# Miniprotein binders against Mucin-6 (MUC6), part 45

Target 1, 185 residues: Mucin-6 (MUC6), of Homo sapiens (Human) (q6w4x9r395to579)
Amino acid sequence: GHCSLEGGSFVTTFDARPYRFHGTCTYILLQSPQLPEDGALMAVYDKSGVSHSETSLVAVVYLSRQDKIVISQDEVVTNNGEAKWLPYKTRNITVFRQTSTHLQMATSFGLELVVQLRPIFQAYVTVGPQFRGQTRGLCGNFNGDTTDDFTTSMGIAEGTASLFVDSWRAGNCPAALERETDPCS
Short names: E, the ipSAE of ESMFold2; O, the ipSAE of OpenDDE; V2, 0.75 times the mean of E and O plus 0.25 times the DockQ between their complexes.

## First folded at step 8 (miniprotein)

Design lg4 (from zg15 with E19M L52W; at its last look DockQ between E and O 0.01; V2 from the best seeds 0.00; counts 0 for: pae O 8.7 > 1.5, pTM O .740 < .8, other shape alone 3.867 > 2.5, placed apart)
Fold by ESMFold2, look of step 8:
Structure lg4 (fold): chain B 185 residues (1-185), chain A 85 residues (1-85)
Amino acid sequence: as target 1 above (185 residues)
Amino acid sequence: SMKRIRVYIEVEGDPEKIMEAALKIEEIAKELGVEVFVFVREEDGKYVVVIWVEGDEEKVKEFVERVREILKELGAKVEVEEEEL
């Protein structure tokens, strides 16, 4: 299964459903029982300097009980707040420079993340077949059916990307008054 | 002596009400200088809100106590796990 985070907040789910949104929070991309230690993949979005008032990806975070790996557009990789030289290995995760512009996080549990650092910060998530039907988040549920990929964090199928995306927020959201001018959608 | 800790709070209750309080919880974290995530997980057929917080031990413990007060007002139950970094 493949999920992509591109350009001006464009997402393509594991079931190939494309959508876009404008948001400045951290969001859950992927939750699954296949991820060890309560693992989750998160995406950080911020207001971008593009020609329109749009948002873009600025970091990807892998969070578990053991690790908090951050890959950010400033090209620094950290785990649990400590900067790491590449290649960086844990027992089940390896982060390495794939090319001059791409980093890769490979794992023993079927998750792969490729991050394009330049010219635009983008991310590509790949999960193995063991994840089929067992994912939640912005990347959808990986069940072969696009009609329920917009399932909220509370299990409700939505017809719009905006409501779906907002339900998957995990932090760094603007205050309610500030959000009125820069909503997650 | 000072040390860094991580606390993982699992909250059972009305997840919509708890998530409506997430901005307030995040502001408390910012005031205390601790890092936080607040998000929903599904466990055993139930939805729980997770509050992940990390920082200086004294500040994280103050954060947890203030957040407990908010969660009590919302009628929520909490399970707290602490670990040293």
Scores: ipSAE 0.754, ipTM 0.875, lowest interface PAE 0.8, mean pLDDT 86
Fold by OpenDDE base, look of step 8:
Structure lg4 (fold): chain B 185 residues (1-185), chain A 85 residues (1-85)
Amino acid sequence: as target 1 above (185 residues)
Amino acid sequence: SMKRIRVYIEVEGDPEKIMEAALKIEEIAKELGVEVFVFVREEDGKYVVVIWVEGDEEKVKEFVERVREILKELGAKVEVEEEEL
């Protein structure tokens, strides 16, 4: 499954459902029992302009019982708040520079993350087949059905992206706004 | 069944070739009707291709064989570790 966070406010789920939202919070992208140590992948969005519709991805966070790895738009990689030089390796996670503009977080448990640093900060999440039907968060449930991707943290299917996204907030933040726009535009 | 294949490729200096190989691997998977996830990593100056494949046993076997051939074409030292999950 491939999930993408592009264009500042566009998301494509593992099931290839595209949607758009505007929010300024940290959201859970991926939770799964397949992630060790209660791992979760999160996305940090912030305001990029004066308008409520001007939001963008500014960091990606992998959080587990052992690690809190943050990849930010300024190319700083931290673990548990400490800056790390690349390549950085833990027990089962490696962060390294893939290209001049791309960082990669590789894992031993079937999660891969590619972060494009410039010109736009974007993220690409890939999970192995063992994750099928066992994912939750903004990237969806990876079950081959796009119609139920907007399942909330409480297991309720929502019809709108805003309510869906809001359910996956990792903190107390303002409600997300929904805008229907073609992600390919 | 799901099979994980880790391939260590010692190629001097051409990540582009490895990426091309990865794309070919994905094409093979599509042709055979198996599900595949291919990742390329750098480890200590080497490139490692990690492949998760799932599907019919016979198709998976065929997939593995074809992938091996592609990797050999890179002209690099190839070490393959297979793990059945």
Scores: ipSAE 0.012, ipTM 0.266, lowest interface PAE 8.7, mean pLDDT 84
ESMFold2 (binder alone), look of step 8: mean pLDDT 81; pTM 0.791

Design lg6 (from zg29 with M19L T45L; at its last look DockQ between E and O 0.68; V2 from the best seeds 0.00; counts 0 for: oily stretch 33-51 1.61, pae E 2.8 > 1.5)
Fold by OpenDDE base, look of step 8:
Structure lg6 (fold): chain B 185 residues (1-185), chain A 83 residues (1-83)
Amino acid sequence: as target 1 above (185 residues)
Amino acid sequence: SMKRIRVYIEVEGDPEKILEAALKIEEIAKELGVEVFVFVREDGLTVVILVEGDEEKVKEFVERVREILKELGAKVEVEEEEL
C-alpha cells in the first residue's frame, strides 16, 4: 500500500483515494497493530500563508513507546528531541539520506517512509501486505475499498474529508476544510 | 538542566467525553510548557495522552489531568519514560 502527502494539502490513501484538506494540526496518518510498541505515523501541518487554505506539511513524526522520530522540513532529524546524524539507526528503524533531496526511514516491520525535502516538503508511506485491512488514519484502511476510507477514529464512515480528518487530530486546531480531488483534472 | 520525561496516559472510558476534555488538557499543557498529543488508539476505544517535557512540569500535568479524567469516570493508566 502506498499513501502520499503531496502539494501541501493533498492526500492519497493506501486504497488510492485522493482528497484535499486544510488544517494546522498534527494528524494520525497510520495506526496499526502491525506497528510495534504502539507505533504511529503522524503528519504535522502548519500555516504557510495568511488564508485558511494556505497550509502545508512541515514534519512527519513516527511515535512509539520507545522512539519519537521527527523529520522536519529543515532536514533536521531528531529522536526524542535530540538531533541525530545520518544515517541513524535504532533497534528496528533506520533513517538515512536517499538522495540529495530525499530522506528515507526504513524499518524491519514493513513500514517505509520517503520524505521529499524540496522543492515541496512531501511524504510517501509504504506498508507491506501484512497491513491490509489493519490500518487506520488519514492514509485509510488499506482494504481495497475507497468508499470506506473516510472512517473516523471512532469507526464511523464519513462522506466528506473534513470530519474524517478532524477525527484524526492529535492536538488542538481549527476544523479542516476539504475538497475532493480529481486525478484527471 | 532539568530531566526530561515522556509519559503515556492511557484512558479507558467514553472516548467522546475524553476527547471533549482534550481542549482543557491542551490548555494545561500550554500553561505548563509541555508538549502533548491526544489521540485514539488503533482499538478505537482507548484514548492516549502523550506528554513530554521537563519532569516537574510533566508530573504536574499528569496530576491535573488525572483529576479531570477522574471526574469523567475514566480508568487511567500511566507509564513514564526517561528521555
Scores: ipSAE 0.210, ipTM 0.613, lowest interface PAE 2.0, mean pLDDT 90
Fold by ESMFold2, look of step 8:
Structure lg6 (fold): chain B 185 residues (1-185), chain A 83 residues (1-83)
Amino acid sequence: as target 1 above (185 residues)
Amino acid sequence: SMKRIRVYIEVEGDPEKILEAALKIEEIAKELGVEVFVFVREDGLTVVILVEGDEEKVKEFVERVREILKELGAKVEVEEEEL
C-alpha cells in the first residue's frame, strides 16, 4: 500500500483516493495495530504563503512509546530534541540518506517512509500487506474501497475532505484567538 | 529544572466527549510550554494524551488535565518516563 503527501497539501490514500486540504496542525497519517508500541505516523503542516489556503508539509513524525523521530527539511530530531547525523539507527528503525534529495526511514515492522527534501518537501508512505484493512488516518483505511477512505477518528464516513482531515488532528493547531484575529487569512 | 520527561496518559470513556476537551488541553500545553499530542488510539476507544517537556511544567500540565478528565468521568492510566 502507498500513500503520498505532495505539493500544496495534496494527499493520495492507500486506496488511491486523491484529495486536498488546507490546515496548519499536526495530523495522524497512519495508525495501525501493526505498528509496535502504540506507534503512529504524523504529518505537520504550516502556512507556506500569505493566506491560510497556502499550506504545505513541513515535517513528518514517527512516534511510539519507544521512539520519536522528526524529519524536517535539513534535520532529524529525536526524543530530547537533539539533531542527529545520518544514518540514524534504533533496534527497529533506520533513517538514512537515500539520494541527494531523499531520506528514507526503513523499519522492521513493514512501514517505509521516503521523504523528498528538495525542491519541495514531500513524503511517500509504503506499508506491507499485513496492514491491509488495518489502517486509520489521513492515508485512509486500506480496504480497497475509496468510498469510505474519508472515515473519521470516530468511525464516520464523511463526504468532504475537510471534516475528515479535521477529525485526525493530533495537535499544534492555531489557537482559537489567533484564528479570530486573522480575518484575511 | 534540567530534566525532561514524557507522560503517557491513556483515557477511556466516550472518545467524542474527551476529544471535545482536546483544544482546551492543547491550550494548557501551549501556556506551560510543553509539547502535547491528543489522539484516538487505533482501537477507536482509547484517547491518548502524550506530553513531554520540562519535568516541572509537564507535572503541572498533568495536574490540570486530570481535573478536566475528572469532570468528564473518564478512567485514566498514567505512565511517566525520563527522556
Scores: ipSAE 0.419, ipTM 0.760, lowest interface PAE 2.8, mean pLDDT 82
ESMFold2 (binder alone), look of step 8: mean pLDDT 83; pTM 0.814

Design ln1 (from zn32 with V14L; at its last look DockQ between E and O 0.60; V2 from the best seeds 0.60)
Fold by OpenDDE base, look of step 8:
Structure ln1 (fold): chain B 185 residues (1-185), chain A 83 residues (1-83)
Amino acid sequence: as target 1 above (185 residues)
Amino acid sequence: SDLEERLEREIELLEKWLEELEERAKKGGISEDVKKLIEEARELVERAKEALERGDLFEAAVLLIRAWLLLRRAARRLAEEEE
């Protein structure tokens, strides 16, 4: 399954459902029992302008009971907020520079993350087949059905992205705004 | 736990950084945007501390990450405004 965060506010789920939202919060992208130590992949969005519609992805975070990895545009930060030299390896996770503009987080448990640093900060999440039907978050449930991708954290399938996205907020943040999406933007 | 200890250390580091940035922001000519970023970051750190006290480690971690990002932005902008 492939999930993408592109163009600052566009998301394509594992089941290939595209949608757009504007929010300035941290959101759960992926939770799964297949992730060790209660691991979760998160996306941090922030304002990129003065308008509420001007939002962008600013960081991707993997967080578990054992690991914390923050990939931002300029730095990879782990543990006590210290920038790490790449490649960085701990336990079953490795972060390394894939290209001059791309970083990759590789894992032994079937999660792969590619982050485009420039010109636009974008992220691409790949999970193995063992994750089928066992994912939750903004990347959807990876069950081959696009119609139920907007399943909230409470297990309710929504017809629109707004309530779906808001349900996956980590923390108290303003409500997200929904707009039609063009994944090619 | 390892995570709890890391979070505690991170709080300490962020608090030191906050103090530094707050002092620098007292200078004239600093934008309200920068000041707001610092203030928001401080609030997040405090909330993180409260979360940590409740044993909600993941909430604390999320808040601290957000705070760190805000401080990074504040620091960059502050440096520009001080020139």
Scores: ipSAE 0.473, ipTM 0.785, lowest interface PAE 1.1, mean pLDDT 90
Fold by ESMFold2, look of step 8:
Structure ln1 (fold): chain B 185 residues (1-185), chain A 83 residues (1-83)
Amino acid sequence: as target 1 above (185 residues)
Amino acid sequence: SDLEERLEREIELLEKWLEELEERAKKGGISEDVKKLIEEARELVERAKEALERGDLFEAAVLLIRAWLLLRRAARRLAEEEE
C-alpha cells in the first residue's frame, strides 16, 4: 500500500483517495498493530506563506516506545532529540540517503518511508500486505474501499476531509480553519 | 520507564538550548519573529513537562517535537541575522 504527502497539503491514501487540507499541527499518518512498540508515523505541517491556506510538510516522525525519529525539512535526522549521521541504524530501522535528494527509512516490520528533500519536501509511505485492513490515520484504513478512508480517531466515517484531518491532530494545536498571519505579512 | 527517562533527557537538552537562545534575545538586536519562536518553543516545553508529570508520554513526545522544530527555525533565523 502506498500513501503520499505531496506539494502543499495534498495526501493520497493507501486506497488511492486524494484530498487536501490546511493545518499547522502534528498529524497521525499511520497507526497499526503491525508497528512494534505502539509505533506511529506522524507528519508535521506548518505555515508556508502569508495566508492560512498555505501549509506544507516540515517533518516526518516515527514514534514508538523505543524510537522517536524525526526527519526534518532542513535535512536533519534525530532519534530521541539527538542528531544522527547517516546511515543510522537501530535494531529494526535503518535511515540512509537514497539519492542526493531523497532519504529512506527502511524497517524490518513492513514500513518504508521515502522522503524527498528537494525541490519540495514530500513523503511517500509504503506498507506491506500484512497491514491490509489494519491501519488508521491520515493514510486511511487500507481496506480497498475509499468510501470509509475518512474514518476519524473515534471510528466515525466522515464525508469531509477537514473533520477527518482534525480528528487526527496530535498535541495542542490550532484548529484547521484558524487564520494565521505573520507579523511581516 | 525507559521512555520516560528519554523524554526527561530530551527536555533537559531543550531547556539548555532555550536558555541559550533566551539569553541572546535579552541582549536585543533580534527580530520579533525570532523572539516569538523562542517564546512558543518555551511554552511547548512547559506543556510537555506537564504532560510527562501526568504520565501522558505520547503527548509529551509530540510537544517536544514541535518545540525542537521551532528552536531549529529560531536558530537558523538568528544565524541569518548575525555577523
Scores: ipSAE 0.725, ipTM 0.874, lowest interface PAE 1.0, mean pLDDT 85
ESMFold2 (binder alone), look of step 8: mean pLDDT 85; pTM 0.846

Design ln2 (from zn32 with L3I A75R; at its last look DockQ between E and O 0.54; V2 from the best seeds 0.00; counts 0 for: pae E 2.4 > 1.5)
Fold by ESMFold2, look of step 8:
Structure ln2 (fold): chain B 185 residues (1-185), chain A 83 residues (1-83)
Amino acid sequence: as target 1 above (185 residues)
Amino acid sequence: SDIEERLEREIELVEKWLEELEERAKKGGISEDVKKLIEEARELVERAKEALERGDLFEAAVLLIRAWLLLRRARRRLAEEEE
C-alpha cells in the first residue's frame, strides 16, 4: 500500500483516495497493530503563505514507546532531541540519505518512508501486505474500499475530509485560533 | 524503555537550550521573530510538563516535538543573523 503527502496539503490514501485539507497541527498519519510498541506515523503541518488556507507539511514523525524520529527539512532528531548524522540505525529502523534531496526510513516491520526535502517537502509511505485492513489515520484503512477511507478515530465514516482530519489530531494543538482560521479541509 | 524517564530527560535538555536562548534574548540584538519562537517553545515545554504530570505521555511527547521544531528554527534564524 502507498500513501502520499504532497504539496498544497494533498493526501492520497492507501486505497488511492485523494483529498486535500488545510490545518496547522500534528496529525496521525498511520497507526496499526503491525507497528511495534504502539507505533504511529505522524505529520506536522504549518502555515505556508499569506492566506490562512495555505498550509504545508513541515515534518514527519515516527513515535513509539521505544523510538522517536523526527524528520524535518534540515535535520533528523531522535528520543532526546539531538540531531543525528545519517545513516541512523536502531535494531528495527534505519534512516539514511537516499539522494541529495531524499531521505529514506526503512524498517523491519514493513513500513517504509521516503521524504523529499527539496524543492517541496513531501512524504511517501509504503506498507507491506500484512497491513491490509489494519491501518488507521490520514492514510486510510487499506481495505480496498475508498468509501470508508474517511473513518474517524471514533470509527465513524465521514463524507468530508475536514471532520475526518480533525479526528486524527495528535495531542493538543496550542493555537486553537489558528485551527479555527485554517480549518482542515 | 520507560517513556516517562525519556520525556523528563528531554525536558531537561530543552530547558537548557531555552535558558541559553532566553539569556541571549535579554542581552538584546535579536529579532522579534526569534524572540517569538523562543516564547512559543517555552509555552509548549510548560504544557508538556503539565501533560506529563497528569500522565498524558502521548500529549507530552507531541508537545515536545513541536517545541524542538521551534527551537531548531530559532537557532537557525539566530545563526543567519550572526553569520
Scores: ipSAE 0.385, ipTM 0.697, lowest interface PAE 2.4, mean pLDDT 81
Fold by OpenDDE base, look of step 8:
Structure ln2 (fold): chain B 185 residues (1-185), chain A 83 residues (1-83)
Amino acid sequence: as target 1 above (185 residues)
Amino acid sequence: SDIEERLEREIELVEKWLEELEERAKKGGISEDVKKLIEEARELVERAKEALERGDLFEAAVLLIRAWLLLRRARRRLAEEEE
């Protein structure tokens, strides 16, 4: 399954459902029992301009009971809050520079993350087949059915992205705004 | 626990940054946008500390990450404004 966060506010789920939202929160992208130690992949969005519609992805975070990895545009921050030189390796996670503009987080448990640093900060999440039907978050449920991708954290299928996205907020923050997906993005 | 200790270290780091930026703010010459970022970051740190005290480590971590990012943004903006 491939999930993408592109263009600042566009998301394509594992089931290939595209949608757009404007939010300034931290959101759970991926949570699954297949992730060890209650691991979760999260996306941090913030305002990139003066209007409510000017939002962008500013960081991707992997957080578990054992690991914390924050990938931002300029640096990778780990458990101690300090920037680390790459490659960075833990027990089952490795973060390294893939290209001059791309970082990669590789894992031993079937999660791969590629982050484009510039010109636009974007992220691409790949999960193995063992994750089928066992994922939750903004990346959807990876069951081959796009119609139920907007399943909230409470297990309710929503028809619109706004309530779906809001249900996956981590922390107290403003409600997200839904907008039509740009076919050119 | 290890994660709790980690979060404590992160709090210390963020608070150090806050103190530095707050001192600069007292001297004046910073934009309202930067001031807002600092203020928001401070609030997040306090909430993170409260979460930590409650044993809500996940919430604490999330709040601290956001606070850190805000402060980092504030620092960058300050640098740009000084140029």
Scores: ipSAE 0.447, ipTM 0.770, lowest interface PAE 1.2, mean pLDDT 90
ESMFold2 (binder alone), look of step 8: mean pLDDT 84; pTM 0.821

Design lt1 (from zt4 with K14Y R21E; at its last look DockQ between E and O 0.59; V2 from the best seeds 0.00; counts 0 for: pae E 1.51 > 1.5)
Fold by OpenDDE base, look of step 8:
Parts: C-alpha cells; sequence; structure tokens
Structure lt1 (fold): chain B 185 residues (1-185), chain A 98 residues (1-98)
C-alpha cells in the first residue's frame, strides 16, 4: 500500500483515493496493530501563507513507546530533542539520506517512509501486505475499497473529508476545510 | 522586548509539558498495575498542565505576529500534540477496562 502527502494539502490513501484538505494540526496518518510498541505515524500541518487555504505539511512524526522521530524540513529530531546526524539507527528503524533532497525511514516491520524536503515538503508512506485491512488514519484502511476510506477514529464512515480528517486530530485545532479531488472515488 | 517575552512563555510552556509528561507516565504505570482510579486522577492533572501549555503556546504565537510557527514553537506544538495523543489512548484503554 502506498499513501502520499503531496502539494501541501493533497492526500492519496492506500486505496488510491485522492482528497484535499486544509488544516493546521497534527493528524494521525497511520495507526495499525502491525506497528510495534503502539506505533503511529503522524503528519504535522501548518499555515504556509496568508489565507486559510494556504496550508502545508511541515513535519512527519513516528511515535511509539520506544521511539520518537520527528522529520522536518531542516532536521531530524529524536527522543532527546536533539538533531541527529544521519544515518540514525534504532533497534527497528533507520533514518538516512536517500538523495540530496530526500530522506528515508526504513523499518524492520514493514513500514517505509520517504520524505522529500525540497522544494516542497512531501511524504510517501509504504506498508507491506500484512497491513491490509488493518490501517487507520488519513491514509485510510487499505482494504481495496475507496468508498470507506473516510472512516473516522470512531469507526464511522463519512461522506466528506473534513469530518474524517478532523476525527484524526492529535490536539485541539480548528476544523479542517476540504476539497475532494476525485468525486468519483 | 517581545522576543524576551516569547522566550519566557515558551520556557513556562515547557515546564508544564514536562509536568504533564511526568504525570502521564505515572498514570500509565498505575493503569498497568490495575489502579485505574488513581490513573484517571493523574491523567486529569496531566491534561490541566497540557491545557496551560497550549494556552501559553498560543500566546507566544500571537506575540510572534505570524501564524507560521517558528522552529521552537513548532516543536513545542508537536510535543504537546503527541502527549495529547498518548493521553487519549490511555484514557480509552482505562475506559475499556472499566
Amino acid sequence: as target 1 above (185 residues)
Amino acid sequence: GSAEEIRKLVEEAYKHLEEAERLFEEAKRLAEEGNLEEAERLLKESVKHLDEAIRLLKEAARLAGDLRLTRELLFLYIELALLIYRVRELEEEIEREE
């Protein structure tokens, strides 16, 4: 399964459903029992311009009981809050520079993350087949059905992206604005 | 003037964050031990500190005069969000056990 966060406010789910939203919050991107130590992948969005519609991804965070890794445009910060020299390696996770503009987080448990740092901060999430039907968050549920990707944190299927996205907030943030890119999805 | 004030707000926010984290960890331990009542109490206290940290963060952001967060404010925001997430998870877990 491949999930992408592109263009500042566009998301394509594991089931290949594209949608757009504008929010300035931290959201749960991927939650799954297949992630060890209660692991979760999160996306941090912030305002990138003067209008409410100018929002962009500014960081990606992997959080577990053992690890906290923050990948931002300028640095990688780990558990102790310090910027780390790459490559950074833990028991199951390695963060390294893939190219001059791309970082990669590789794991031993079937999660891969590629982050484009410039010119636009973008993220690409890949999960193994063992994650099929067992994912939650902005990346959807990875079950091959695009029609139920907007399932909220409470397990309710929503017809619009705004309520779906808002349900996966990791904090007190303003309501997200939505624009579905593919009405046929 | 404003820079110094922002710094003070951020420092105070971090103090509240640290206390919230401490309380959360203790709550988690107690929950694991089956002491759900005390765990819930500590979680509530943790949330109070989180709320204060958030308030201070918002004030700092206002003083900064930009909706775009500086590096320091961004990381503070992230840390708060992450802890809120963990607190919610633990609350849900405790609720399921009751």
Scores: ipSAE 0.382, ipTM 0.724, lowest interface PAE 1.3, mean pLDDT 90
Fold by ESMFold2, look of step 8:
Structure lt1 (fold): chain B 185 residues (1-185), chain A 98 residues (1-98)
Amino acid sequence: as target 1 above (185 residues)
Amino acid sequence: GSAEEIRKLVEEAYKHLEEAERLFEEAKRLAEEGNLEEAERLLKESVKHLDEAIRLLKEAARLAGDLRLTRELLFLYIELALLIYRVRELEEEIEREE
């Protein structure tokens, strides 16, 4: 299964359902019991312009009880906030430079992440067939059916991307982190 | 001027983040021991610190005025979001055991 995060805040789910959203939060891309130690993959979005249509991916995070790996355009950081030289390895995870513009996170548990650093920050998530029907988050439920890919964190299938995406916020989404054009608003 | 004020806000936000993290780790230990009521109490205190850290980050970001969050503000934001996520997951686990 393949999920992509592309410029303009476009997402394509594991079941190939495309959508776009406008937000400046951290969102859960993928949760699954197939990820060890309560693992989750998250995406961080920030403003890229002055309107709601101008948001973009700024980081991807893998988080479990054992690992915290933050990939941004210029660095990979782990538990203590220190940037790491690549390749970076743990027991189950290797992060390495695939090309001059792409990084790869390979794992022993069927998750693979490829991050395009330039010209714009994009991410491509691949999961093995063992994940089928066992995923949650912005990448959908991977059940072969696009009609319920917008299943919220409460287990409710929605017909619109906005309600679905909002339900998958992983943390704080303060509007004040957005660049404002009206300081008296 | 603004740079000094931003630095002070960020430093204070990190103090709250550190205390929230300490409270979360203790709550996790208590929950593993079966002391669910005290674990829940500590998680609520952790959330109070996280809320304050978010308020300080919002003010720092407003003063910075940049199109995007600076590297420092971005990583503070990520750390806060991740800890909020972990706290909520533990709260859900405790609720299932009650």
Scores: ipSAE 0.550, ipTM 0.791, lowest interface PAE 1.5, mean pLDDT 83
ESMFold2 (binder alone), look of step 8: mean pLDDT 81; pTM 0.796

Design lt2 (from zt4 with K58E R62E; at its last look DockQ between E and O 0.31; V2 from the best seeds 0.00; counts 0 for: pae E 3.1 > 1.5)
Fold by ESMFold2, look of step 8:
Structure lt2 (fold): chain B 185 residues (1-185), chain A 98 residues (1-98)
Amino acid sequence: as target 1 above (185 residues)
Amino acid sequence: GSAEEIRKLVEEAKKHLEEARRLFEEAKRLAEEGNLEEAERLLKESVKHLDEAIRLLEEAAELAGDLRLTRELLFLYIELALLIYRVRELEEEIEREE
């Protein structure tokens, strides 16, 4: 399964459902029992310097009881807030520079993350087949059905991206905006 | 001028983060003891501190202008968001045990 977070705050779920939102919060991108130690992947969005209404991805965080890996445009940071030299390796996670503009986080538990640092910060999440039907968050539920990919943290399928995205925020943040265009117009 | 004001906002946000952590740890202990109602009360208080800290960091970011997502602001915001995630995880665990 593939989930992407691309420029303009566009997201494509594991079931290939595209949507867009604008929000300034940290969101749960992926939760799953397949991630060890209560692991979760999170996405941090903030206002773009180009437009006051636009937001963009500024960091991706992997958090578990054992790991805290923050990837931002400028650096990789681990549990103590210290920037780490690449490659950075734990028992089951390796973070390395894939190319001059891309970092990769590879894991032994079926999660792969590729981050484009420049010219704009983007993220690409890949999960193995063991994750099918067992994911939650902005990347959807990976069940092969796009009609329920907007399932909230309370288990309710929503018809709009903004309600879905807001349910996955960490803490109280302003309501997200979306600029979805009617394809029939 | 604005650099000093930003530092003051960040310092105040850190104080709220410290209080939120203390409340979370006490709530976790109470939940382990089976005192679920008091644990939930403390978690709600922890969230109030986390919300205030986020507002303070947002104000600091607005004052920073084009540099709004400085290294310090970003990682403090991430720390707050991660604690909120843990608080919500514990809230869900308490609901499941009830």
Scores: ipSAE 0.200, ipTM 0.581, lowest interface PAE 3.1, mean pLDDT 80
Fold by OpenDDE base, look of step 8:
Structure lt2 (fold): chain B 185 residues (1-185), chain A 98 residues (1-98)
Amino acid sequence: as target 1 above (185 residues)
Amino acid sequence: GSAEEIRKLVEEAKKHLEEARRLFEEAKRLAEEGNLEEAERLLKESVKHLDEAIRLLEEAAELAGDLRLTRELLFLYIELALLIYRVRELEEEIEREE
């Protein structure tokens, strides 16, 4: 399954459902029992302009009982809150520079993350087949059905992205705004 | 002056975060055991600690000018955010079982 966060406010789920939202919060991007040590992947969005519609992804965070990794445009910060020289390697996670503009987080448990740093901060999440039907968050449920991707944290299928996205809010933030998905995104 | 004050706020916030985490974990265990009433009570207490941690963090952030300026503040924020989510998730689960 491939999930993408692109263009600052566009998301494509593991089931290939595209949607757009504007929010300035931290959201659960991926949660699954397949992630060890109670791991979760989160996406941090912030205001990027003057208007409420100017929001963008500013960081991707992997957090578990064992590991804490924050990838932002400027740096990679780990458990001790310090920027690390790449490659950074822990027990089952490696973060390294893939290209001049791309970082990659590789894991031993079927999660891969590629982050484009410039010119636009974007993220691409890949999970193995063992994750099928066992994912939740903004990336959807990876069950091959696009119609139920907007399932909230409470297990309710929503017709619009706003309520869906808000259900996966990790912090105390204002409600997300939904916009029509650009078919070209 | 301001740096020392920020450090003090951060340390206090961390203490509240840890207590919130402890209470959450205990609540989770109790919920799994079917003791939903006590689990809910502990979750409420956890939320109180979370709220205090958030308040302290916000104060620290104000003094620092921006959360982006302090890596430690950012990490603390992220940890708080995730725990808030997990607490809510468990609360919802308990509500569904009641």
Scores: ipSAE 0.388, ipTM 0.745, lowest interface PAE 1.2, mean pLDDT 90
ESMFold2 (binder alone), look of step 8: mean pLDDT 81; pTM 0.799

